# Designs tried in a protein design chat: VH-VL binders against Vacuolar protein-sorting-associated protein 25 (vps25). Part 4

Target 1, 194 residues: Vacuolar protein-sorting-associated protein 25 (vps25), of Dictyostelium discoideum (Social amoeba) (q55gd9)
Amino acid sequence: MSNQVFQFPPYYHKEPFFTIQPILNTRKKQFQMWQDLILQYCRYYKIYELDINESIKSNSVLFNNEKINRKLSREALKSIIDDIIENGFAEWVDKEKEKEKEKDKDNNNNNRVLIMWRKPDEWASLIYKWVADCGLLNTVLTVWEIQNGDDSKKQEFHQLNTTILMKSLKVLEKQSKCQTFSQDENVGVKFFSI

## First folded at step 1 (VH-VL)

Design m10 (framework fv_modakafusp)
Fold by ESMFold2-Fast, scan of step 1:
Structure m10 (fold): chain C 194 residues (1-194), chain A 123 residues (1-123), chain B 107 residues (1-107)
Amino acid sequence: as target 1 above (194 residues)
Amino acid sequence: EVQLVQSGAEVKKPGATVKISCKVSGYTFTSYYMNWVQQAPGKGLEWMGWINPKSGGTDVAEKFQGRVTITADTSTDTAYMELSSLRSEDTAVYYCARGTYTYRVGTEYFDYWGQGTTVTVSS
Amino acid sequence: DIQMTQSPSSLSASVGDRVTITCKASQSISSWVDWYQQKPGKAPKLLIYKASSLESGVPSRFSGSGSGTDFTFTISSLQPEDIATYYCQQYNSYPRTFGGGTKVEIK
């Protein structure tokens, strides 16, 4: 029986991987490898958001290697995340803004990051194909049904993060392949045949 | 040019120890990991272990633990693989292979190989 | 340990033929697979790294593809000098493991 555990690549067990390399070309390769690892790990466990402070505090295995007694610093992790954002595979999430907390005024305390191992364009294609394959074109679906319904249970986008899902539906809207509409507490979407 | 040059063929009796060398030139020895691979006659390749010449740290496959010792001498740019308590099934060609430095090319693949050292274990 | 199952174990093809070799990992290895060529009496030579990247100096007729558990190595137009045994190797997890090899011969 195979254990259901993410398999780390060999470079995860090399001490220099956890130390930001001083030579620019070497550091660029190092950052690409960190991007690959973070995206693969998050895809394996279906992790759509990372809490930087909690990951560091809990000594997350993604950023802390007990075998070689090395861990990524918060500053190093932030630099890597900034690079992943520049590449289009992540975005900072501002939970304080959405909750309208009075004592928070600055956007400088970025602690949560949205991870997109598939870009919205890829999710859009997968969702549209599923809708077509299930004969659901020209019918109304709710966002909740796409995420949590029985028909999507075997799809990779089952329980997809709402922010990523909405970004993906926007891609389809620009292609005239769907239309979203709000109904009280529910967001509905109708997909069209080409 | 990068070269990995291994020591010559060895014939040993069962129970003996063999020590194979892999002398490198054309690159900085301590910048790349050195791997060892076994190939029995007419059979496939089997990874044995690696050494980081910079730190002296090693990893050895479980099958070879207790019998294999991998070392490196940075003064002569030479890696060594020592196999003890030799058995007839240890008859094989042994290769050293350079593992790419992870942060230089982004992967850990074997880009240069030694020519191989034939070890024959017979009574 | 991750087991790499390579198929076929041997094949015979004509010069100019497309040759395809497959390698299946017992667990997901992402893209951490390399392909090596070994000619009789010679050391192996790296052809493809990280599933699909062509090593410098290697002819473009060699290619690799795949991710996760299923990997493919292709020679688009077989040449006489391509007669060799080909091996995949995973390095996602230790110990590193090779496929059993595919012997390519000309008919």
Scores: ipSAE 0.000, ipTM 0.481, lowest interface PAE 12.8, mean pLDDT 85

Design m2 (framework fv_modakafusp)
Fold by ESMFold2-Fast, scan of step 1:
Structure m2 (fold): chain C 194 residues (1-194), chain A 119 residues (1-119), chain B 107 residues (1-107)
Amino acid sequence: as target 1 above (194 residues)
Amino acid sequence: EVQLVQSGAEVKKPGATVKISCKVSGYTFTGYYMNWVQQAPGKGLEWMGWINPNSGGTDVAEKFQGRVTITADTSTDTAYMELSSLRSEDTAVYYCARDWGEYLYFDYWGQGTTVTVSS
Amino acid sequence: DIQMTQSPSSLSASVGDRVTITCKASQDISNYVDWYQQKPGKAPKLLIYDASNLETGVPSRFSGSGSGTDFTFTISSLQPEDIATYYCQQYDNLPYTFGGGTKVEIK
């Protein structure tokens, strides 16, 4: 069998790629390239959530290139992630405030980021088409069945992150294509023909 | 903004050496590789080599090895290409062009320097 | 060295015509090809990078496609200002190599 490791693009091995560029036009291209790399890498390994502090401390290969001895700083990575969020391909994971009474809680809670190589509307379209194609319209499915059921095994959304899945179902609800409801320790959903 | 400004035209005799400069402004010189490209009259583009101004590391195409020296002066944000043992077939326009690394696109180019080798 | 074979070497077309030029790499270069426009007496200008991405400020009538060994550059509706020589370039491996160029003129 061929080696099943992610193949980094050539620019990943270039020293300037790891240095935030001062010229706006060049930085825009750099951030597009980082976005593409991060989204492709996460898609390859099915990574839906990144912990920035952990990635930096563990010298994640995504952000640390030992071959050329270059690494993204935490500040650089945060800037890139902020750009990806502005583009709609990521969002900060809201955490319960552990220190509700402490002041000056700057960026402490924005350490984990949800990665969406497909936006919720794209997932919504894929899920709805699958439901229609499999003759499951007007039947009740659980979120678990969509994620882990035998019928979805060959679909890209198999084992899709629950937060992203719920966002996708909300898109469909706004289009009157499904309705979610509570069902035995799980969320149920009924998809409608249109 | 970003500019690459090259030195003026040169007329040289066979066997001479020519040194062309490329002065940059509007960006961090050490953040980008600088490439040199040759274009003979009425012909296409031919890559000669690059320098990483941050490290001083260079790579030169086999055709030009032994005759081309590429250097950079980080105090003046200037890259240089020196071509020795000039021949009539070295008559060409020479361009500097920046990129992020050896495998990326040339987003900004100098205006070109004409070198004429005649006896 | 990776050879880039560009076709045709020249073409004449009318304003508004669709112009297509091709580049063939001697080996698989993935999508690591760029396209440049050069007007007489001027330096080349980047139009397309990574086979299909339009450079900022470049008109949308220019496009690129392809992967592996076969690449295409298209001008959907030729304009008078598009008279130039166009070059493909691979950056998959050193040395960087360019296609022979395609001279586009209006007849």
Scores: ipSAE 0.000, ipTM 0.465, lowest interface PAE 14.1, mean pLDDT 86

Design m3 (from m1 with heavy chain D99G Y101D D102F S103W F107Y; framework fv_modakafusp)
Fold by ESMFold2-Fast, scan of step 1:
Parts: sequence; structure tokens; C-alpha cells
Structure m3 (fold): chain C 194 residues (1-194), chain A 120 residues (1-120), chain B 107 residues (1-107)
Amino acid sequence: as target 1 above (194 residues)
Amino acid sequence: EVQLVQSGAEVKKPGATVKISCKVSGYTFTGYYMNWVQQAPGKGLEWMGWINPNSGGTDVAEKFQGRVTITADTSTDTAYMELSSLRSEDTAVYYCARGYDFWSGYYDYWGQGTTVTVSS
Amino acid sequence: DIQMTQSPSSLSASVGDRVTITCKASQDISNYVDWYQQKPGKAPKLLIYDASNLETGVPSRFSGSGSGTDFTFTISSLQPEDIATYYCQQYDNLPYTFGGGTKVEIK
């Protein structure tokens, strides 16, 4: 019960911000600022996946500034997203195995993107520290419990996207700090002290 | 060497149209915005508008909407500013100025200026 | 529109003096302010960009500072060739707006 609204940075209200700049150095700065904005906005509202086509069609406030009557084109947004992916802060959700060979004049049929304002390594460190701090090492937790349990309700990863959480647990598994296993309809995990 | 060379002085009657050119050399014309600035005699600088030569996109200050048209010809690396329905208060020096970008949106090179006198 | 209020409108100083000019924006413009020098009959010349960065080839006696709404331009040791009108300009939002100018004279 709060009236909280994301505060856009001043550059969001500059008309040229919404037009891909022709000079390489300017475009590099522009893309970095778009990355910062997208990641901070998604973090604020806990948005882990963006639908590019839907965001453009619905005139999402993230990409459409009604105050100055400017909006980012779909092609510009795709270029920005590709740069964010190259930097390791996003991934195409339907990458690799394409169940549907859907191609609607799109050179890329990818439209849903996973947004990671924290990389899996960073989430892994936060989750492991919480498990240790709460005395939960060497106990069995479910993925659901990590996401929705009382012990995690004040943690930033509470209700973390399952794909990102699983990527983070895989990081810990490679460090021999946890082991995941399937149990009925739930995925279980046991964290180890070392 | 970067140069912005403007067309010569013009004397026009009220109601006429003036078209000022700004020919560039020494850089990639489509890589920078071209801005137009008015300076009335003894007064300060007033931004009129800009064009992105790469796209042809323009923005013009509200005061000049409907009377100013800004264009660019990439085959001759020349920007144009056309001001119609001239009035005596349009008597001024008009400058073209290269805008680097919106992060550093400074005018690093200016044309020499074109004096337009509106008199009967 | 963003209003840029520049002060003083004119000043007279001696060679070697420190000269300070200020610009106040009607709203927060971060650091999106440039400073220009204009000599009589000449086009303006960029001196300072992004509030505090010295343009290439401009003497180090020129400097800029400030952020938000209050900006300052300084000539640390006035030279005869610095006689000119100086303008601030914001480029935070369209339309871009200039300050009213400050005439700097030696006398």
C-alpha cells in the first residue's frame, strides 16, 4: 500500500535519447544509458522478462515518453537489447532450441528477453550468504521456499525469476556449495559449508 | 580542416522568403546535427532548430514553427534554413552550428554568419 | 522552456583580474551547459562543454563549474584578447536556450 513510482533520469526527457546516434562514441554512451535505465526500471518493478513487440505495441512508458512525444523504435530497442546481451545482463528466453519455427518477416524470431540486473554469480553469492547467515547450511530447502518462504521475505531474491534462480544455483553447484535434486513437483537444494 | 561556409548577405522586403545555405567540409556531414541560431542586432543568441542530415529529421523552436524549414542535401554536404513571411524583426545574423551530440551537445564549429536585412 | 538567467549583463575589469560569470537555470539541467565566447562581428566559439570540460585548444585560464541549476564561468587572469560577450547555453531539453550574455570589457 504505497504510491511508489519509478523516477526516470533527466536524460530520459531528452528527445535525442530516443534516436540512435550516428557517431560511435555518442552511441556507445547512449547504449550504456539505455542499459542503465532498462536494468534499473526492471529492478524497481521486479520485471524479469520483456516482450519486445508487446512493449512497443503498448507504448510502454519505459520506451515511450509522452511528455516529449518521443518513443524508441523496435529496431533501436533490438539493437540496445543485443548490446545488453553482449554485456551479460540479458538473454533471449527462446534462444537455442526453437520449438516453433515462427518467422514473421523477423530476421530474428526472438522477442522475449530475460533481464538480469544482477548476474547469476551475484545472486549466487547473495543466496549463499543468506543461507549461511540464517543457519540453513546442511538443510534441505525447496526452490519454492527460497522464493516464497518466510525466511527469505526480506531478501532481494524473494520471488526471483525461476530461470535466474536456477542459473544462480548452478553457479553454486560448480563451486561445490550446493546440490539440487528433484522431489515430487518441487526442486530441492542442499547448501554445504566450506 | 573543418569548415562551415554560409551564403552571403541578403536584403529582402517584408513578406519575402530567404533561404540560407551552410556548406560543410572536413568531416562526415551525416555524422553531426546541424543547428541554426538567430542573433538580432545588439541582442543575444536564439536557437531556431536543428536537422539530423543522416535521417532528414528536424526540430524547430515553437517561435519559428510554420515559417522555418530546415533541410539538408547530402550529395552537396549543404544544410539550408528557409525563413518565410519575413518581418522587420527578422533582421538578424543567422548562424549554422555543428552539434556534436546530446551528451556533449555543444556547437564546436560555427559558420561565419549570414546577415539578413528586412526593409522596404 | 528552460530559462537561463545570466549575470552580470556586463562588467569591466583590468588585465590580470579574475572574472566570474554565473548562469542560473529555471530547472535542474544536470551538467548539460556549454559556454561560448563571441567577439564583435564574429561567430561564437565554444570554450567549455558539459559544465566543466575545457574545449581543445582553449587556454587553461578559462574554467567552468556547477551542476543542477547554478553554473559559474571563470577567467582566472583576464587578457586583452578576452574582450568579448560570453554566453551560457543549456542542452538538457529542447528548445535549447542561451543566457542573455555578459559583455566583458577592459577598463
Scores: ipSAE 0.014, ipTM 0.501, lowest interface PAE 7.2, mean pLDDT 87

Design m4 (framework fv_modakafusp)
Fold by ESMFold2-Fast, scan of step 1:
Structure m4 (fold): chain C 194 residues (1-194), chain A 121 residues (1-121), chain B 107 residues (1-107)
Amino acid sequence: as target 1 above (194 residues)
Amino acid sequence: EVQLVQSGAEVKKPGATVKISCKVSGYTFTGYYMNWVQQAPGKGLEWMGWINPNSGGTDVAEKFQGRVTITADTSTDTAYMELSSLRSEDTAVYYCARELEWLSYYGMDVWGQGTTVTVSS
Amino acid sequence: DIQMTQSPSSLSASVGDRVTITCKASQDISNYVDWYQQKPGKAPKLLIYDASNLETGVPSRFSGSGSGTDFTFTISSLQPEDIATYYCQQYDNLPYTFGGGTKVEIK
């Protein structure tokens, strides 16, 4: 499966797709199409974070179509990302306090975004089902074992971004389906039968 | 009701120019590309080109380059296809057809009724 | 240019029969194919878009399938009003190209 390539949808090759449409209903459809493309592309390549500035500067194929010589502008991409965040499939990544002090207080410092093609509640369900199916309920697992262990090799959440994984475990904690705790330098988790 | 209404039949002499109109109603003209398609008597469909009325941008098939000009007038919601240096092989029915890319669909969903052009001496 | 080869050129079938038309692209066009119906003296009508999606208002007896280079259009139960010529068309690349058409007649 290492030679599989992402297949772009037909609208990716239409010039107006790369220009923010002036009619509201058309723009809504355009933004939904951009969301679908970004989420499917990131899912295909297991990309959990996008750097907006770097994506634009590097002419990422996701946002630059060489066949039709059209590229999504940084401003257009930010508008699209804002819409994806509003829909619950992305979040801006927090910046360090030192970086915030170096920048003007008016600067939003938003250039890196967490991409969630599955929301934390969906990951939570997949992880819990896997734990139950493997007979691992009422045993202790580490976060590392869930992400990198041999038992999870075939699961979609293998190598899942740590921030998304922790969000997913918090969903399960609120449902009383697991408890997280510190175990040496690792985060441990015990999953419960309901 | 969405309608594309084309100008009437034309009889032209070899070497003449014909200009066919396609007047639209019932939708936003600038929201759709307009395609032009030729059909010779008893033959299949052949794409000639399209225009984006929003930008005025056009693409014309290689076979028709140099003889075909496609234009749009947004004040009257009318698209035009002009074919010059007419020859007998240009005798055909010419259709305009709208195309929408943005509603997750790439079909020519509404067509004009067709304009018959006969080139005769 | 992408060539669209349509077969058969014509067919004759009885009311109620299942009719199948095929279309082959000269290169991989994913699912970027539409199907049209044209009755004598009339403009073409879109029936199927993006290989398999039924246009609104079109009867459910019409369907499309396929991807890559091989595409199929089917009428599950032929009706008298279905007498027409059917065309496939690719929109993967310019110029847009049509198949040669399949004339469907009732016997």
Scores: ipSAE 0.015, ipTM 0.458, lowest interface PAE 7.6, mean pLDDT 86

Design m5 (framework fv_modakafusp)
Fold by ESMFold2-Fast, scan of step 1:
Structure m5 (fold): chain C 194 residues (1-194), chain A 121 residues (1-121), chain B 107 residues (1-107)
Amino acid sequence: as target 1 above (194 residues)
Amino acid sequence: EVQLVQSGAEVKKPGATVKISCKVSGYTFTSYYMNWVQQAPGKGLEWMGWINPKSGGTDVAEKFQGRVTITADTSTDTAYMELSSLRSEDTAVYYCARGKYYDILTHFDYWGQGTTVTVSS
Amino acid sequence: DIQMTQSPSSLSASVGDRVTITCKASQSISSWVDWYQQKPGKAPKLLIYKASSLESGVPSRFSGSGSGTDFTFTISSLQPEDIATYYCQQYNSYPRTFGGGTKVEIK
């Protein structure tokens, strides 16, 4: 529904949430709450990458609460992101791989982070189940068809970030459930039973 | 008796690095954040950053990012502020200030006496 | 960054006078304002925290009020030892920012 907006949790409206807490145990809880918020927000809007500098400069509602006039500092956000990365739900974007996919764009990708509200293992399971349920085992699919094809329109992984999708396919390869190969600008994949 | 005692005045050339110390006594060093504040001649106060001495975690104002490093040595109860690539505009008095919690947020209840840094060719 | 505009930049008053200094924030900062006194050649000293709370050991002639964007600091009966520059500071958002200061002189 086009009129729906993300509903922020109650702690988002508490001023101490935006100030890094000095007591380590309290700060650990605070960082977990920030992780939960960031992952839920990104899942709601299907945001796979965040630009830290741009989010701060634009006063993104994720990090700037106008109701209480509090915002997260850039360095506080960086500390929180580092913690999310350590927990396995994010990673800094590889500039070389980013440029390889966006050869026509000269945008500065400094301070970009990949957000994974589902880890590659979870996406792998969802994709494999869909392939099996649709009778597509032992057929060749392209990465484009998985992301943009008509058969995947109702799936949560429709329009999934390519880097996350490739990580997920690598999980399936390690399980001998698929084999990937290069096909022009798209990567092909064949999924197997077992 | 709480005391914050800073190192003495420094005269540096442009491009040099200066490291200022703030030695504390009369309280548990790791229980309070340490802040650093710059005051240019005839100008107001400008917050530079803070450190949590217990964790070593820091936050530095954007204006000073890349040039300021804040550290703490818990064995000597001393906080440090290092400013690199010095410019004439860095000529100022630098203060350390303890952040005390009266509520959720910190307030600067004790200050060092200040360290004068002069940058000239 | 939140800009703190402090006024007046300087004032002269007689002993016993009521002195009022104001700070205006460029955006709402709730009550997250502290006030500091800096005497000539000395480090600043905390007088008022969280807009209106008097710091321990500070004379009751000093007070603060306000919320949102407009804050005031008052000295109810100016004394000779109150000659100083006074600064407000917001800590609603990082970086912490100070007002430009108000120099208070006698006569």
Scores: ipSAE 0.005, ipTM 0.443, lowest interface PAE 12.2, mean pLDDT 86

Design m6 (from m5 with heavy chain G99D K100L Y101R D103Y I104G L105S T106G H107Y; framework fv_modakafusp)
Fold by ESMFold2-Fast, scan of step 1:
Parts: C-alpha cells; structure tokens; sequence
Structure m6 (fold): chain C 194 residues (1-194), chain A 121 residues (1-121), chain B 107 residues (1-107)
C-alpha cells in the first residue's frame, strides 16, 4: 500500500469529460465531477496548491488523459477552478488581492490556487481536539510544531499548508478557543479550555 | 547578539555518562526548539533529538533512545544533553543548534561551537 | 526514516569553476531541505533554507533548487574560501536526516 497510486474514476476515461458541455444541467454535473476528482487527487498526494499554467504545460495526469488523447484546456480548467472557489473549496493565492477588491472582481491573471478538501472550520475542530486529547491546553505551541512536531505525526493536519492552518486558527480565535501571537521570529498559539 | 555557548571538552571511560550544556543569550529561550547533532571524527552530521524548552517535550532519534536524555533549564536559559553507557563509537563532536520555527521554517540558523567528547579505556 | 543520498562524496575544482552537488530524498519532502557549509574545526553554517532561499549575509554565488525528491546546490564561481564540506538536511519529518556530505577542494 505504501507504493499505491491514485485510482481515477471511470468517467475520467470518457472524451466528453474533457470538453466543457454546452447544456447548463450537464455542465453542472460535469463541474461537480471535476471538483470531486481534483479534491480527491489533491487529498491523496497532499497537494495544497496548484499552479494552473504549470499543470497544463507539464501535461499533468490530473488534466491530461493520454489513453484517450484528451486534455483540459487552460480556459476550461480556470472555469472549473472558479466554480470550486464559489463552492468554498479553493481560493486564489495571489498577494495584494485585498488591494484589488475595489477593482473589478474578474482577475484573468490568477494562476496559483489554494486547494482545501477540508474547509478551515473542519481543520480547526481536528486541531483543537488533538490539543485537548494530548493535554496541551493552556500551553504555548508553535505553528511549525503543529505542522511538523512528533506529537502531530499521525494527525491528518501534519504538514498542513501554513495559509490553511492560519485560517483554521482564526476560526478557533473567533470561538475564544485559542490566541495567536508573534514572538520575535516565530508564531505561537495558546489553546484554552472552554 | 544571539549566541549558543557549549561546555568544554570531556574525556570519559567506557560505561560512563557525559552531560553537555548549551547556554543561550540574545533571544527568548522558550520561543525556539533546541536540537542536538553528533559528528564522529571524519564523518558526517547525525541528528540526535530536540527539546521544546517551554513544555519540556522531547523527541530522540531511535539510535539514541534509552541512552540520551535532553533537558532544559528555563531559569538559566540552558539546554542539556546527557549520554549514558558511553562506548568508543560515541567519540565525537556534539553540537546544539537552534530551530527557527516561523511559517514552516525549521532550519538551524545558529549553532553552538561544539563540544568534543573522547571515550577511551 | 527518510534517507538523503548526497553526490558526489568529494570533488576537486579550480577557482572560478561552477560546482554542483545533488541530494536525493528516498520519498517526497516538498521543499523542506536546507544546505550547510562546514569548514574544518568549525560548526556548520546555514547557507540555503527551504530548498532555494539564500540566508542573509551569504554570497549570491551560492544557490539551491529542486522540489520533491531531487535537490541541487550550486556554487557559480568557486572561491578559495569555499573549501569546506557541504551537507543537505531534510526536515519534512522526524527524524531529521542529513546527506553524507560533499568535500569540496581546490585542485
């Protein structure tokens, strides 16, 4: 099992899957199928960010099926990603995007996308339970320790993307379950009993 | 500014125990992990373990489990590495190294000068 | 444990030469690899962190690249003061593991 490879679903080998469908109801089902595939693939390989241009240029197996000689166009992939973002499972990784909020929302230059097969509130719940179970409430932990420490080795959030982790800690802060702080060159967090 | 200062060279007999110190200054001791690294004469670097000085939590590489104890004294800003049941192959230079934990960084930005331990019969 | 295989074990080059050292991880480590320089009788010094980031105060002739399992460290124009042993280290998972080292000498 340690040498297992991702198993693609049967619809991945159907030619119409790689062509944006013109009928709205069919396209909605197609996009849901692409979302399921992308999230499952990224979860399997622990991929938190996708580079759209690089994925297309390198003929990534996720978007290029050599057996049937079909691949997603860059435009098709962007449309699918936009739909996944609308559904709350992805967001663009571009810096200074907050300065662009006053501009048109349409940004044709976005290329890197954060993939979240679990939303920040789900990660928040998993992390808090782990802290409580390990008797670490009211102690200081670092962000790096949560991601890479020995105590978290068997947790699903081990090696979790820093941006997603910070979003998850903010969810806990809103619930008064933790307080984050910057100390010199590191980010610390203290979790509280409710 | 930031300094990690280790205790002096030790000469020990087989079966003895050695305890090496690493005193820090110029930063908040409890904000960084402290790691220990072994380097046998003419050989490469080998990670031994780490301590979180704030919690006292430790992790020790399998090769050293049962013989290595890592501790920290927050009142003196000093980390310790104790190696028991010494053998000739434990003859090495031992380094402490600070672990910068910032946004997924885990690199050793500051090292102690090293402590030479010689085990001879 | 993740094994780091470093090549070559030693090399001799002339001043001004481009020197490349490689490090291969036994499984994917993303970008969680650092490069250290150790001169005789001294503690190691951090040169490159997170595969490709140059540490402050380190000359620009040093660079790193790679991701996943294959990493490269380069000295673009070897200087006499660069005589040292160079080590990679992964910190994607515990235990942390070092490459075997590459001894760089001038011929």
Amino acid sequence: as target 1 above (194 residues)
Amino acid sequence: EVQLVQSGAEVKKPGATVKISCKVSGYTFTSYYMNWVQQAPGKGLEWMGWINPKSGGTDVAEKFQGRVTITADTSTDTAYMELSSLRSEDTAVYYCARDLRYYGSGYFDYWGQGTTVTVSS
Amino acid sequence: DIQMTQSPSSLSASVGDRVTITCKASQSISSWVDWYQQKPGKAPKLLIYKASSLESGVPSRFSGSGSGTDFTFTISSLQPEDIATYYCQQYNSYPRTFGGGTKVEIK
Scores: ipSAE 0.000, ipTM 0.428, lowest interface PAE 21.6, mean pLDDT 85

Design m7 (from m5 with heavy chain K100L I104K L105W T106G H107A Y110I; framework fv_modakafusp)
Fold by ESMFold2-Fast, scan of step 1:
Structure m7 (fold): chain C 194 residues (1-194), chain A 121 residues (1-121), chain B 107 residues (1-107)
Amino acid sequence: as target 1 above (194 residues)
Amino acid sequence: EVQLVQSGAEVKKPGATVKISCKVSGYTFTSYYMNWVQQAPGKGLEWMGWINPKSGGTDVAEKFQGRVTITADTSTDTAYMELSSLRSEDTAVYYCARGLYYDKWGAFDIWGQGTTVTVSS
Amino acid sequence: DIQMTQSPSSLSASVGDRVTITCKASQSISSWVDWYQQKPGKAPKLLIYKASSLESGVPSRFSGSGSGTDFTFTISSLQPEDIATYYCQQYNSYPRTFGGGTKVEIK
């Protein structure tokens, strides 16, 4: 959260932005602009997961513009989210994780989406550079230390969503730049010099 | 091919009303917002307002609120800017400029040639 | 309203020189800034949109950079036909606001 409010781009105040355009090339540009807006808004407020049904029901300012009396329909938002997922900047929250979190079965698999304004590869690069710059190569760090430690306080990935962080560590692991290990409730990672 | 052609120069007395036209050709009029920009002699550019020709919706800068009316006629592909209660400080060149709401993020890629309005006693 | 402070107000340079103009927003505008060229007696012409995108048909010697509050417009090798006044414009929020302009002259 910030003391400043998010500044919406000018196209957010134009009525056609909230209506799915019939011409394919115009619609592609419209969807790209929705992607840019959603990613910028989520980055500004550090929002890593969106609940689509809750956003629509609560008339979230992201999808409802009261000044021009226009709002994005759930169907339109779903289409936009699907496009963002295809572009690699979002994914539906995993069915198994939803089952664990919501044992009461009050959630639908298509309602919650993970938002990644940086892809896991980008986070991986930022984290690895920080580890190298701070002289932490060949030492063991916990996931908690990366997210909440004093050494990472000024890094963009401080307080990074755990799911995104784990995806980013998996990218580094595939590059032989780190190895993750877990013991009960703790996850550790050791970063290697290449 | 794409052109915005504005009406000719106007000389008006204080308190009069002026109506400037901007006729478009070479593109679909309703696909672009039409903006109006004022430039006083030897001064910079100042945004006045815009219209969405598809809906007829407008927004006007606070400085011009109550004096400016922006309209569009889709049958003739012409946008209009009407400025009432003219003052000497309204002496300026007035431009129309199109902005595509999706492509180029609303940048003013095509401008009219400008219409000079002189307000003198 | 967002204020756009443009510097310098005027400059004189030689053909082939690198010319740099800056534009500072009073609050963050992300990348929502365009650059326009206006020659004497003519309407403005779009050169750069969304901070760094070169408009079609515009020579590659023109470029833009920046994000947030600080933006730069560069002419890598000034040509005689580049004599003009250059304006930045923010459109992150309404009303749209222009910088004061930079008059570029050849020595």
Scores: ipSAE 0.000, ipTM 0.497, lowest interface PAE 13.2, mean pLDDT 86

Design m8 (framework fv_modakafusp)
Fold by ESMFold2-Fast, scan of step 1:
Structure m8 (fold): chain C 194 residues (1-194), chain A 125 residues (1-125), chain B 107 residues (1-107)
Amino acid sequence: as target 1 above (194 residues)
Amino acid sequence: EVQLVQSGAEVKKPGATVKISCKVSGYTFTSYYMNWVQQAPGKGLEWMGWINPKSGGTDVAEKFQGRVTITADTSTDTAYMELSSLRSEDTAVYYCARDRGITIFGVDYYGMDVWGQGTTVTVSS
Amino acid sequence: DIQMTQSPSSLSASVGDRVTITCKASQSISSWVDWYQQKPGKAPKLLIYKASSLESGVPSRFSGSGSGTDFTFTISSLQPEDIATYYCQQYNSYPRTFGGGTKVEIK
């Protein structure tokens, strides 16, 4: 096939979509639509992190509609991202700190956002099912093997962002379904049948 | 009583143009978009395009661009679909269907809830 | 265009049986999928909208579920009048695209 491109929903071509709505109920629907679009787009291209400043600077098609000459303002985009974070589908990235530590969302240094079109518990379920289905229970796997191994090649979590994968493994660990351990800068994990 | 009534069957030669009408009653014509859908004999449904009768704005599927013109006459509450340069593979039943779409930030479930009875177009030599 | 792959293409079942039809989108479409019933020689009829919402006047034996890329349409107890071809249709993106249809027949 020719290079396939993401197909935008029809509301992406309506001018009010790019203008923050003043009525709360309308704005709530607008923000849900932006969340759906951003998550769909990122899932399609396997984008786990968005750079807000770069997206604005480059007039990313995700936030700039040339056909109707409308684009999302930086302030509007920040409001939408904050809403997505509140809903649990994103979080700010901080290169000087671990992702497990809270980051100031209003800080100018805070321009990268982790996108999670599936929450860690959904990834956890998918990974555990795959491990069980492939007969890999009670064997040792590395994080690298889960992300890049031949056995996971057809899985949606193949090449999953490491931070999201680690969050997902923690979900399973809390359920006593796996145990993680460090091995020479590589994280090992053993999955259990109970 | 919402009703969409389409014009009668047409037999055309290759290269001809056909214009199908869809007359509405029982609702405000300009409040709903109107879709056009093609169904070849024994085959599935294929969306052709739609029109906003209030503005006259249209969107047509790429496959039909250049050959399909969709229009609306608000004085007679009638939508039209014109298909030009007819070929044998255009032999099909053509349906108009009302779109239940509401404004972008209201309830915007795009369901084709009321359909015309269909118009058979046969293209033969 | 977003491709909708519908399965199976046909099925035969007995009155009272549970019938399940599936539809897979080539791209995530959230919940923007409708299901239509088409009886021979008739126009399609909307049964389910937005993946799981039952259209007014449609019997409760019809239901839909799913989100993202995988969608299911179910008839909980097949009746003779349900003999028809069923189509899924996405409206997340234009052009709207239909699944290939599933012909439901009684044994």
Scores: ipSAE 0.051, ipTM 0.578, lowest interface PAE 3.5, mean pLDDT 87

